VHH binders against Proteasome assembly chaperone 1 (psmG1). Designs and how they scored, part 18

Target 1, 272 residues: Proteasome assembly chaperone 1 (psmG1), of Dictyostelium discoideum (Social amoeba) (q54wb6)
Amino acid sequence: MFGFEIQPVRSRNWEIEEEEDQEVVSVEIPKPSISFVNDNYKLEFNNNNDTPFNIIVSTNGSPSIFVKGCFESNQFDEIADISYSDIKPLKTTNTNTVLNNKCTVYRHKIEKSMIFITVQYDLPSERCFGFTELVLNTFKNVSQVLVLDKILNTHYLSQNYTHPIPPFTRAIFNSLFKNDYSLTPLESSNIIENLSASFLTICQVKYIPACSILNLYESHLNIESVQSFTPIVKSIYPQLFNNSSLKQEDITSQFKLMINALNKRNDKGMYM
Below, E stands for the ipSAE of ESMFold2; O stands for the ipSAE of OpenDDE; V2 stands for 0.75 times the mean of E and O plus 0.25 times the DockQ between their complexes.

## First folded at step 7 (VHH; framework vhh_7nfr_2)

Design k03 (from f22 with Y59S A98R; at its last look DockQ between E and O 0.01; V2 from the best seeds 0.00; counts 0 for: pae E 14.1 > 2, placed apart)
Fold by ESMFold2, look of step 7:
Formats: structure tokens, C-alpha cells, sequence
Structure k03 (fold): chain B 272 residues (1-272), chain A 119 residues (1-119)
């Protein structure tokens, strides 16, 4: 009969010698803050609501280009900004909306349960949980979260080791989200540590259905990557598309304009 | 280089009319939405009107709806603002602007043309 052996780590002389008084500088992860554009929105969202919200979060790049090009700004009220003290907004006098380094919260004017959050700064993995907690603590009654996000092609692991052919999307969803939309799940060999991961994790704990749509991207953005979100979002939230006066050609032109601005900055080496 | 040049401003009596023009160059004008934005003395810039690339869809700020008309000529690369029933509140510098986010953000601006409505 073999017994289980537990042998504690042998403490060296450190435990029997007096420690010097050492000053240890703790590193604190920066915290986001939310600023409402007026007190009426602040009051409304500080009170508990019986009517649940649906939240669409778009990350920087193709997800936010999709949101800003696919929907007219006159369909939304800007209700808040989410900011970090160390992330400075870019001036908008001659800058497009995708290069503004801001995170803006919108509410749909007609579908008032719909909240859009366009995260147009890059959010490193260590900040994603704090960001997600701020959002879900602010909007107390959330029925569903959809994250529009991306995965770098060099991080993608297919089941059959085949590089996917663009346009390409994958979905990750928690156990509460029902895949009635024929979404292709991200292969289980893939590990993500991005905003999608933080929303899926925290939403699971809070019993909120959550889904992330990930498109494949490279440093030079193409329009197919942006367009790939359209049929998916339309299938999940068709009501968002019933009140738009935009024609497809106008949407395509907006996508191209924003893509060109982003690719021109990347060609200049603005981000290394 | 993208260039936008406004003209047609001036002094007008209340209830009068003006037509503003904006000559565009350095880009494919017919592929872009265009907007008018104004700035009253001592105030921030206020969106006035937008028109889609083909000219079939227009939108207006509540303060000008029913009095102002935006139009474009894609052959002449020119944007227009027809201003009727002018009020003292319409006194401003009027800018032609190229939007990126429909009606809220603009990457290029003209130099502006002064409109003064004086009783």
C-alpha cells in the first residue's frame, strides 16, 4: 500500500533569520473610469432597471470600423466615455473616428436596450478584466454581450494545421449563449487573453449569455475582414438593420475610407 | 492634397436668403459624404447638414430643418447650402467638411465663409 507523501518545501535559513526592512514598490494595474455626457444618463444607469440591456463591444481596428461604418451616427446617442489617465485622446479636427484613441459608449435611439461600446484604443491583456468589470458594474441588468474582436493570424491554431483563407471568422461563447446562428467555434487549441476572454469569463460568473466574434487580421487591413461581421451581427440582432437609411454602397464607402486611414498610418510606421 | 474652399457668404437681412458653395479638389468627391458645419462667435462648432455620396440622402440639424437645403454636383465637385428664412442665430462662419463618421467627425475642413444676419 502506497501512502500519499507530502513533503513541504525545505525552508532555508531565510525563515530563521531576521528580514531586512525592504521597501517594495507595488505595481498597480491602471483602472478605467466612465464619464457620462450628462447627469440624466448617469442617474438612469445608476438606478436598477427592469429592462435588460444588450451590449455590443467592438475592439480597435476592424471591429470598430464595422460599427462606425455600418450604422449611421444619427441612430445613436453618445452617452459616455471610458478612459484611462495614461491614454490621451487624439484631436478630431482632421482625424477620422477610428484613429481617435477613445472609448465611446452609445445608446441606440430606437432600440433603447442596445448599448454599443467602441474601444478605439489598444487594451493590453492585464487591463481587460478591469475594463470588463467597469462595464458590467455600470450596466447592472445585462441580458447578452456580443464582443466583436480579432485574432492575429500568427496566433491562430487550426484543427488541421491549415492556415484559414480570408474572410474568416470564429466564435467563442459561454455555456449560456445558444448558437442558433451557425457560428463556427474557435478550435479548443487556441488560447486568448484579450477583451473577449475577460467578457466571457465575467459574464459566465454573472449568468449573462456572451459571445465573441473573432475575425482574422493582419497588419494591412482588408475590407473583407470588416465586412465579415455584417451577416453575423444581422443574424443575431436583425432589429439593428431595420431602421437604417444607409445603402450598401454608402456602407462600403465608409469602410474603405476608414480602412485607408488606418493602413496609411501603419504604412508610415506609426506603430511598431 | 485635399482642398475645400467655401464661398457665397455675406451680410443679409433677417428673412433673407444665401447660397453657399464649396469647391472640392484632391479627392474623389463623388465617393464621399459631405457636410456643412458652422461656428457662431465665441461658440464651438455645430453640425448643420450632411449629404451622402450620391445626393439621395440628406440630414439636417433641428435648428435649420425646413429652412436650409444641402445639395451637391458630382460633375463639378461642388457642395451647396441653400439658406432661406435666415435668422440672427444663423450668424456664423460656415465650413464645408468631409465626414468620416456620418455627421459627427470630419477629417478635412475648408477655410470657412462668413454669414452675418443683422437686423
Amino acid sequence: as target 1 above (272 residues)
Amino acid sequence: QVQLQESGGGLVQPGGSLRLSCAASGFTFSSYWMSWVRQAPGEGREWVSSINSGGGSTSYADSVKGRFTIARDNVKNTLYLLMDSLKSDDTAVYYCARPIWSGQYFDYWGQGTQVTVSS
Scores: ipSAE 0.000, ipTM 0.175, lowest interface PAE 14.1, mean pLDDT 78
Fold by OpenDDE, look of step 7:
Structure k03 (fold): chain B 272 residues (1-272), chain A 119 residues (1-119)
Amino acid sequence: as target 1 above (272 residues)
Amino acid sequence: QVQLQESGGGLVQPGGSLRLSCAASGFTFSSYWMSWVRQAPGEGREWVSSINSGGGSTSYADSVKGRFTIARDNVKNTLYLLMDSLKSDDTAVYYCARPIWSGQYFDYWGQGTQVTVSS
């Protein structure tokens, strides 16, 4: 009796795949922090809920160069910096030039309601909301937000146009912003990303008028891109230009400094 | 003032077709992307479709791709949604909306039009 022991096909199905608790490493989106240059500023902004602020936020490149060029000549007080723990500032040999790793908050010396924020690091989209919230929570009473930003020409042209037509700036604004300045709307509004998108969206929810001015021609850092913001910002905030001979020379000077700094950085990188 | 007014909704049988319209006013319609968003009972708002300012580029949610067609007439300031092969799952209030960020965020919405797909 050759008992063919039918080896029961052990249906290995019972390997309870231990659901590896995929520790959904809730990749906690790094939160930004604001550091005031002194405790007096901290106290002032914590307690001053009555002063409405106009905030100008500039992204890296031509927007931030514009802001620095226009206003660094003794018209602003540096009041704070916004930082991320995982973003280290890159200092050039010139203590005054930080490349792609610093966000500085300024207040106008005369127009104290005017806040300028120069963002020199690139923020990924997932961090932009936190940044925006931090800014809006810090100043509490915000009358309006203006974002100076840029869109790569190739990206803009690829969607709607074969040839760029002047002006080289476009605007996108939320429903609360009144375009009394004859700003040319961005034809491809859905291409807005990062800080512009974040501010527009959150400001909409918070009932804050917000507008983003976009330079469309920045494939590389050029002086024309920097200068393109001048007429627009003057139209929106003429009070910023009344007492300051905003010398085109200052803008140009700042541009040159930044270009030189970038070149130095690139040169060093080639030797690393 | 920006206004968006949807129309064309109604009751339709499964497999049927509807055409929604959105009349836009109070802004330069031709300068903005436009979108359709829907909200089913008890659910959140769901993006359906977007179209660029010139009408040359369109995008669709996977759930409606191949069945719905978004279009616009910039002369008439009107946005359209052609809905074919309707399913019960398409039952929702449909909103015309103006996007501000890659179709994910909107600054203006219409009042919506009810679409009911029922046998």
Scores: ipSAE 0.014, ipTM 0.293, lowest interface PAE 8.7, mean pLDDT 81
ESMFold2 (binder alone), look of step 7: mean pLDDT 86; pTM 0.873

Design k04 (from f03 with A61E K101M F104Q; at its last look DockQ between E and O 0.01; V2 from the best seeds 0.00; counts 0 for: pae E 14.4 > 2, placed apart)
Fold by ESMFold2, look of step 7:
Formats: structure tokens, sequence, C-alpha cells
Structure k04 (fold): chain B 272 residues (1-272), chain A 119 residues (1-119)
């Protein structure tokens, strides 16, 4: 009975025609904003670069612990942050930076085509497309996206309805990404509705190869969950591991410090 | 038991219109993102459109943008695809699905409805 047109997702103008005098009231979903650390970065990324970027997005928890522990901050330039007005950053110490409630954008100092986005707050599913659009509109020439993500083992459904013992990994990738890395695909019975889903969908639309690595984990984070990303990221981007002076012992120590901070916060909040 | 039942397909001339429906049961429809996926004879699966759980955000593959409209009715547990300006390249079986999993069949999708655009 109603004839109306719903605008494409990229339009800011939502037009709905009503055949009777009844107005549809939309509640605005909070939108992210990006703040560059200086104006030169803002101008650089608004231009189309000659060389394409590779983006690694790490979600909250074990994915961001992996990025922060494997790569010291002195290997990165902090270039921007992505914020929401209703998500407030937290003060942190050197040992618990994973709890800062921020999303920081880094550029690798040597591999300058590598962009890291450490999302250290949780996003509800309705915000994931807006977040992804902001990222992919900001970096206009993107050659590949890798999402490091997780799924709680109680949400995982195997192909044969067997519940394997976590932690282990699965991959979801769009039709443009070639699995030359022996990644195990996520069984088709599983449903995702997080940043992995939004990146895979929008990257498909934009013709960008995209892959999400899902670490299946237990509710109490252990070091094996964090370490499971290492061989996968090394196989996809080996160059990231050639120019680090970090000893394996130091990497392991950084993982343990951040894991301990996260587990202590979960004990206080009863989130386990 | 999750069930998705597509309907509304048929034979139509180029430039014509169709409305596809998908009746959902066995799960909380309003909590899930929904998608339309199509498969032409002898070809792989192709994502067409997605809509978030509340219906406020819609997404379209480039070749259908401006011609197709995805919509949902969370009271009737029904997903829709309004197809205008149909072309012969739109000929396919259209499936209703909860999520698109890259490179994999969706585990919860219907048996499909045939859309044939023939001059």
Amino acid sequence: as target 1 above (272 residues)
Amino acid sequence: QVQLQESGGGLVQPGGSLRLSCAASGFTFSSYWMSWVRQAPGEGREWVSSINSGGGSTYYEDSVKGRFTIARDNVKNTLYLLMDSLKSDDTAVYYCARYIMSGQPLDYWGQGTQVTVSS
C-alpha cells in the first residue's frame, strides 16, 4: 500500500514517500569521526595516492593485543583516531594500553603502505557499516583489508555440529581474496554481524580483496589465543616481521602484560 | 527450525518489475541482518543486497543500485526485494539469506524463486 524509495546506504538523504499523512521518525545511529594528528595527513589521504594501502583492522581484545605486542609503538606513526561522541577514552598505564577505549590509526614507519587500525572499543552491529564506510572513504586507494577478529566459542557452530576445543582460527573472505595461505574457512552454519561482516560486504562492493581471521576463544583470554594470529599474519605480510628488533621473549612478555590487564578488568566487571 | 520461503518470481519482459517476498520462521527475524543472493544458471552465487536488523541501512551491488529496493517488515517477519527496470542479466534464482559469507553458501537460505527476464 505504501510506495516509497529507500535511498542507497551511501546517501545522507533518506527519502521515504508516505501515501497518507504519517511520518516515519528515524532515530539517528551515532556516526564516527576521524581526527588526524596533523593537517598534512588529512590532505595526504584525501588525495588518491599512487601506491595502494593495505589495512589491518584489529578488534578489541586478543586481536589488538596481538598488534600492540608484536609491533612496538616505535615502529608506527600514530596518524589519527576514530571516535564516537558517546565513547569516552580511558587513562591507561604503560602496561594496560589495551584498555584505553580508543580506536587509533597507525602507519608503519618503514612499510608505509601498511595502515593499522586498532579498535579498542566494542561496536554494536548497527554501527559497523558506518565505521567501515568512514575507513574506506578516508583511504581511497586500498588494495587489501585484513580484519583480525574473534568469536566466542559458545557462538561457534562447526560444519558437523562438533564443538572443537578452542583456541583455533577460521577465515571468511570475499570473492576477490585468494586463499593462498591455507586458511580454514568458517563453516557455513555460522553467522557474523560485526566489523568482519561490514568490511567484507563493503569491500566486495568497492572491489577490494578482504579477509577476516576469526580467533575462536574461551571467555577467559589465554596467550594461545593471541599467539594464533602470528603465523597467519606472517604468511600474508611477511615484510612486517623483517624489520623488528623485538625478541620473542619481549613479545611474549608484552602479550602476557596486556592479557593480565584485560582479564583483571573482566574479573572486576564480572564479564569473564 | 529456521525456514526461509521465497516467492514472487516469474517471467517478465525487460524493463518490467517484480516484487520478491521471503517469509521467515523459526528464529527472531528482527534480530538479524538479511540479504538477497542470486545465482544464474552455470554461474556462482552473487550477493545482491543487504538490510540491517532494523531496516535503517540498506546496501546494494553496483549493477542493481537505483533499480532494486530491499525492505523488511519485522511485524510480518518478511523480507522484500522490489525490482524495477529489469534486464536480461538479472535472470537468476533469487535466494533470501540471513548473512552473506564470502565464498561459501549461506547455511540458512530458502529454495529460491526463479526470475526470468526475456525479451
Scores: ipSAE 0.000, ipTM 0.156, lowest interface PAE 14.4, mean pLDDT 76
Fold by OpenDDE, look of step 7:
Structure k04 (fold): chain B 272 residues (1-272), chain A 119 residues (1-119)
Amino acid sequence: as target 1 above (272 residues)
Amino acid sequence: QVQLQESGGGLVQPGGSLRLSCAASGFTFSSYWMSWVRQAPGEGREWVSSINSGGGSTYYEDSVKGRFTIARDNVKNTLYLLMDSLKSDDTAVYYCARYIMSGQPLDYWGQGTQVTVSS
């Protein structure tokens, strides 16, 4: 059982802030903010609750499409969004255009301990820690974090081969996460970046089990990439599938919608 | 008491434009997501658009995307709906509502304002 213990990579960004006394016009990296749908949610999460939360965070592309596909089953409530002052939503110019540049927070209607966060904008590495802290501080009692992410084919280098071999999903997890799910470990931890890296690292420090599921071959948006998350998420959180309104058909439908939207925009290859 | 008052509706020709306003009172307007919903004659109430508390995020029904723009002024406690390229199918009573998105239950809504698109 080759569990790769991810040693907490000290965020390069924390070390850089200490040394440069230079008047670097500290372009204050805008801090993320969370906006709840109403005051009731705000109050609920501001109060100490004994409910341990399981958080699933998805990055843009196939991960977020997977999560959105699950939500189309009407099993989730939209409870908040996370925004940056300098990241603006894309203007909807066409009737069938999918909204991009959103980060939406969902809660399962029945399993209220399950939180889903779909990140549909690109976060530079320097903003990922702030994002992670906001999320973990918002929900306070977090039992586990699962990050659904992707590795671009061009960035995946195997020591033994030039092309990845099935399965096309890999996992990387901190020392607190128990891999009881027969997840295939990522061969090289150095490939982990941005939100995955941020969550794994901060969760390690906060004593929260965390795992990142990485889909390979994200050079273009394909249905196989989206579908690859289903068996994994089902194995980790079977309760999400028990009252199984989560239909593979919904995931597929969401994929089709996104592809159609991209085609209309002449923006082929990536859903943000 | 929570109050929502819609205005700005009227009769317009296809392709025309309207601007709806909703005056909110009796609650902390800036703390709530706001929405527009509409009800056509003989039809159920339909979600049209939502905006988050800060105004940074907007959401639209597919049928109105690219034509309608939701906005808010938290200083004036006012919600807006800019409606361009109006169609006959847009004919409905439009309601300002608190705390709803697509698939979410309505919290509070106003008396509505009539929008009629007819040649």
Scores: ipSAE 0.000, ipTM 0.289, lowest interface PAE 10.4, mean pLDDT 79
ESMFold2 (binder alone), look of step 7: mean pLDDT 84; pTM 0.853

Design k05 (from f03 with S57R S102V; at its last look DockQ between E and O 0.02; V2 from the best seeds 0.00; counts 0 for: pae O 8.7 > 2, placed apart)
Fold by ESMFold2, look of step 7:
Structure k05 (fold): chain B 272 residues (1-272), chain A 119 residues (1-119)
Amino acid sequence: as target 1 above (272 residues)
Amino acid sequence: QVQLQESGGGLVQPGGSLRLSCAASGFTFSSYWMSWVRQAPGEGREWVSSINSGGGRTYYADSVKGRFTIARDNVKNTLYLLMDSLKSDDTAVYYCARYIKVGFPLDYWGQGTQVTVSS
């Protein structure tokens, strides 16, 4: 009469016997929602079967600073917002757009197959799968996903106790993504529990090529950490980078403005 | 050699319950996240549920929340999926899969077990 017994198992369960339950309280994990700026966008993305889209997801901090500073705002159409009822947006100015506490979906005006999702709030690990599911159920015809993400240098585990001085990058990609770009894989000793993990998991399931680029950096953000994404994204999507050298000076200035705003907020000990 | 072997599938009426098991061998099971994935005939694969290495965090697709429970036994190296309130839409082959290391992409899949919900 002995069958399989099912119980939650944690690392601490290894040494802990099951205790008698007295009372159980459950809490619902908040669900994200997406709101398109008009009905035409909603119809286009839910029913478009003619051409596939590529999605670039950038997480909070250096990844989203890279996206927002590397591409001028006039290159994008803002098409949607992904929100949670318990995360309130913040009003921004030109000098602190990175502190808006929003997730905005953009479409590139010229490269219309390119969708950018700038996630400018922090997502705890328990929300990452729900977020990813919303994105990939909303945008039906996805050809490839690139996640621009980060890992704090103090959490990075090198195989030989020596690693390059930050900033540098590592990659994780699923078996469908061809690494024609000389990406350095993240050492297998490292643990990720973020949007990179959820996108890689669900993309593998859906047969979507996916790659995550992890920027390894110190806790105080410097411009080199933001700039480290440029050669990689340019290698994967060169069509996005047809700009003059004058535009490079503007990009650098935008990076500096957003980095200063983020570092100023962090120095105050306030998160937004 | 990594091996994942699913079992526990079968034919059940709508509203019924099933328990799936996945026996794991050839790797340190307690160091890996695990997932259930399903595929209905003629459809693409659908993520169902994931559980972290320690079992303290569980994740569910919206289509199964409140009806399915993922669990693991790190002593017996076994992953489970408890399915309750089954619907015809749950008819599929169910696969267990692992991440190559804790938090890495899925790299090994079992052969699957058939679940059929038919009135």
Scores: ipSAE 0.268, ipTM 0.695, lowest interface PAE 4.7, mean pLDDT 79
Fold by OpenDDE, look of step 7:
Structure k05 (fold): chain B 272 residues (1-272), chain A 119 residues (1-119)
Amino acid sequence: as target 1 above (272 residues)
Amino acid sequence: QVQLQESGGGLVQPGGSLRLSCAASGFTFSSYWMSWVRQAPGEGREWVSSINSGGGRTYYADSVKGRFTIARDNVKNTLYLLMDSLKSDDTAVYYCARYIKVGFPLDYWGQGTQVTVSS
């Protein structure tokens, strides 16, 4: 009866494994930087503390496509880019960055208080606050922030929603934003994340009205999703549409370009 | 000016029922989601329930689910909270509030109505 006495592995208590102070390499969350296209802009925004700005931030995908479509009318000036040291811009074969790892800041040529920021890279949640702070610190007097965003409609489809007609848009806004535009609020069960969450939160603290418009999409970007922003943005900022400066055709054109670029990217195994 | 006025609170025995009302004025009531929030003594504000603008969608905190019913009359500009099977833990000041998403602050609140559940 050879009873294999499993000798209790005496946990050698002594080796206080010097918990090597794992230098919690506080992986410093990379901070974004803004680079103006010229020093005049830098000077202007540093000195202009009194001009109120309306900021429209578009996230990657269809929101940014919408904004890009608006720029084909030459109604906007590129004034800066926002970059991260570890995010490299991707260029299309035509040397123009259509969609990849670029954030561009635009200002309307006529309505100089209107700032557009097109974010064409994905930002992890931990980087969103830094991004938001950079934007709000750059434009010192902000009257309102509008975030154009998207959300997968997985939860929406699982619930008996009575709104049967696409495209689906929802809005979420902080307590300072007045919903005078009959925007449909996002249902409480839906989760806001990343840039929308960041802007809404920080704007709340800074007493800036902020709203995020969320396009609900199922799986793929479609033109309807992009077009859905037009009536909403028009209602909020009708002055942007007075000179027929925003052409639906331009939006459609940009959509096609960006979709093609995305497809090419995907074919190359480049995951956003 | 946006105004919200709660009523219907009072003292009730455990297991009892109350109906709260909130009269809204100064804004297009039918265009806004509405919520009930409560605050117990010494505690923070707790979200209780929300209802969409049309009244077709309702949401409840887990603590009140199955017991409370939120409703609205857009013609009367009134928000309601039907409270059944009341518990001592339901004792709080109940506030009517305009649209709020969970996790975000409310923009307008009423003065609140006291609900006390005590044997």
Scores: ipSAE 0.011, ipTM 0.241, lowest interface PAE 8.7, mean pLDDT 79
ESMFold2 (binder alone), look of step 7: mean pLDDT 84; pTM 0.856

## First folded at step 8 (VHH)

Design m02 (from f03 with S57Y; framework vhh_7nfr_2; at its last look DockQ between E and O 0.34; V2 from the best seeds 0.00; counts 0 for: pae O 13.4 > 2, framework grips, SAP .671 > .668)
Fold by ESMFold2, look of step 8:
Structure m02 (fold): chain B 272 residues (1-272), chain A 119 residues (1-119)
Amino acid sequence: as target 1 above (272 residues)
Amino acid sequence: QVQLQESGGGLVQPGGSLRLSCAASGFTFSSYWMSWVRQAPGEGREWVSSINSGGGYTYYADSVKGRFTIARDNVKNTLYLLMDSLKSDDTAVYYCARYIKSGFPLDYWGQGTQVTVSS
């Protein structure tokens, strides 16, 4: 095993650590791997690079709660897991599967060009580019990427020195993504460092339309933060909502269940 | 007027090393993330490496990890790419690019410098 890692720069002058004689602590950044649930999916994506896909990536917390609660589980095929050797799945009860510490790839059963990736573990910034590369090398013919993400209210910098009351949303997107949805752009003073940044960078380089939707939320999650994604995703991909049998009250109940599980973990230790 | 000027490209044999430089002017270099992107003839663009504004975090494509090093000098307003163990597949035009302050998009690109690895 040999590799590079992200290291703090200790000098303002240029320094090439890899070519210097001095030894530094060098820890290889863990790489993700993808494991398909069967060979048919593996063959389809390896041998069907011409198939266009739309990818929705949801990060941990409110974005993944939205995806898991807004759609019936019978609308999806679980097709793969994306894992790291140092991130262990958590055993969950029947009511808190949102806390499973897993990244699961789903394919919509009817809209088969729609791929959902629910990232239910936290990724430090140094892993985000490697994760994004794995995804975009696996699904090489991608028509569009939508990232559902979040920013904590204490990190948000407003243009007018007013601190808006969560929940609200902001968007950042490349020029290939047509904003026909009245999305409010993220103010330029804000810094994006997570999966939104890595997906938007690599998509720009590959000429893939891409957008990230960032909701502003508090550390104690409320239902409005989760619900804020619904009108945006429905506007962009209305086909995902045309055949659902879920009533709004059922969706609301699923959101509350998952939010309660997340907030209880934050208040005290998570059951494992 | 934002300016990014790459230099240091050239012809090198497989296994060789090369150092690219990118001189930046017309903006506060130390406030911006920077990237290297490459494009081989007749192929799509490939992200190579990115570095945050302070230089404390660096990111590499899997194809170059362990062989390439990105660095910056915020006093001299210069971005670098040190390339070791060069392969024929590294033959490309290499571009220096600037992010906007929010971290996307890459909004300004240099003219590029040609790197050719020929046996």
Scores: ipSAE 0.311, ipTM 0.737, lowest interface PAE 4.1, mean pLDDT 80
Fold by OpenDDE, look of step 8:
Structure m02 (fold): chain B 272 residues (1-272), chain A 119 residues (1-119)
Amino acid sequence: as target 1 above (272 residues)
Amino acid sequence: QVQLQESGGGLVQPGGSLRLSCAASGFTFSSYWMSWVRQAPGEGREWVSSINSGGGYTYYADSVKGRFTIARDNVKNTLYLLMDSLKSDDTAVYYCARYIKSGFPLDYWGQGTQVTVSS
């Protein structure tokens, strides 16, 4: 009677290789901080629960140049800076102009509910959520967020996208944003990243309408990219353009200044 | 069909701990960023935490930072929220939510699980 000892095939697979708990080194993400230019602003925004704010956030490059061009018209008050302890602003030695690593908060002088935030440093994805939360918590009551952003052509082209037909902008928005402005939706959402992504996401859960306007030209900094935002922003916030003070010439001037600054530093990628 | 089902909520005393779970189905879980969102009574929904598809990056609201830990098991298609040092202010319905794409707006939500912190 040959007893077939059914050797239990110890499926070696159960050696749960104790995956060494890769100590997920919780990389402490530096937290952003907002610094108001004076205590009056701090007090105002800390106590302002009644007035809803419209926030326009611009990323580096053409979006921020656009917004800065608007500021040169003296229509805005600088009210605060957003900074990180490990990110220092880069200034030109000759003009004290900050080229990057600066985030400035502006408020429209007449339309006090309009807040502009220019982000001139590259904010990595891991820091975007913190940034967004800081902004939304600072102003407490936010009615809408508009993000002016850009799509790198390299990313857009790598996905075999045909060159976009004008307008040279596309929009992506959360479910709360009403597209009453005939914005052209982004064909593929796969390329949205960083600040646009974070604002849209967090605004969604906070029940804040949010839209990102993405410039499609941003393979290199050009005037067309900067100008592409004008008709869209004008459509959404016509009150910003009612005062003849927003001149296309100012935007162009700002563009030239930035280009010249970049050329002087031989760092063409600084705003990309 | 995309489905998210939260569990693990309950009544806990201040200083206590809870572990929430979210079972995901109907999509490739490992390809999506996930989030926890909560809604307190009489308040709007607020973002609590997010985790990238691979689990290598985690994000927290300031209100929960240092106390809550988000994690995921992509093999089990499960999202977790470890909640330590619970406070009364943490009382809310907690929702599991999926990103449309990494970093994109949230598109699917669970039914939520009630967390009550009370003495």
Scores: ipSAE 0.000, ipTM 0.242, lowest interface PAE 13.4, mean pLDDT 79
ESMFold2 (binder alone), look of step 8: mean pLDDT 87; pTM 0.882

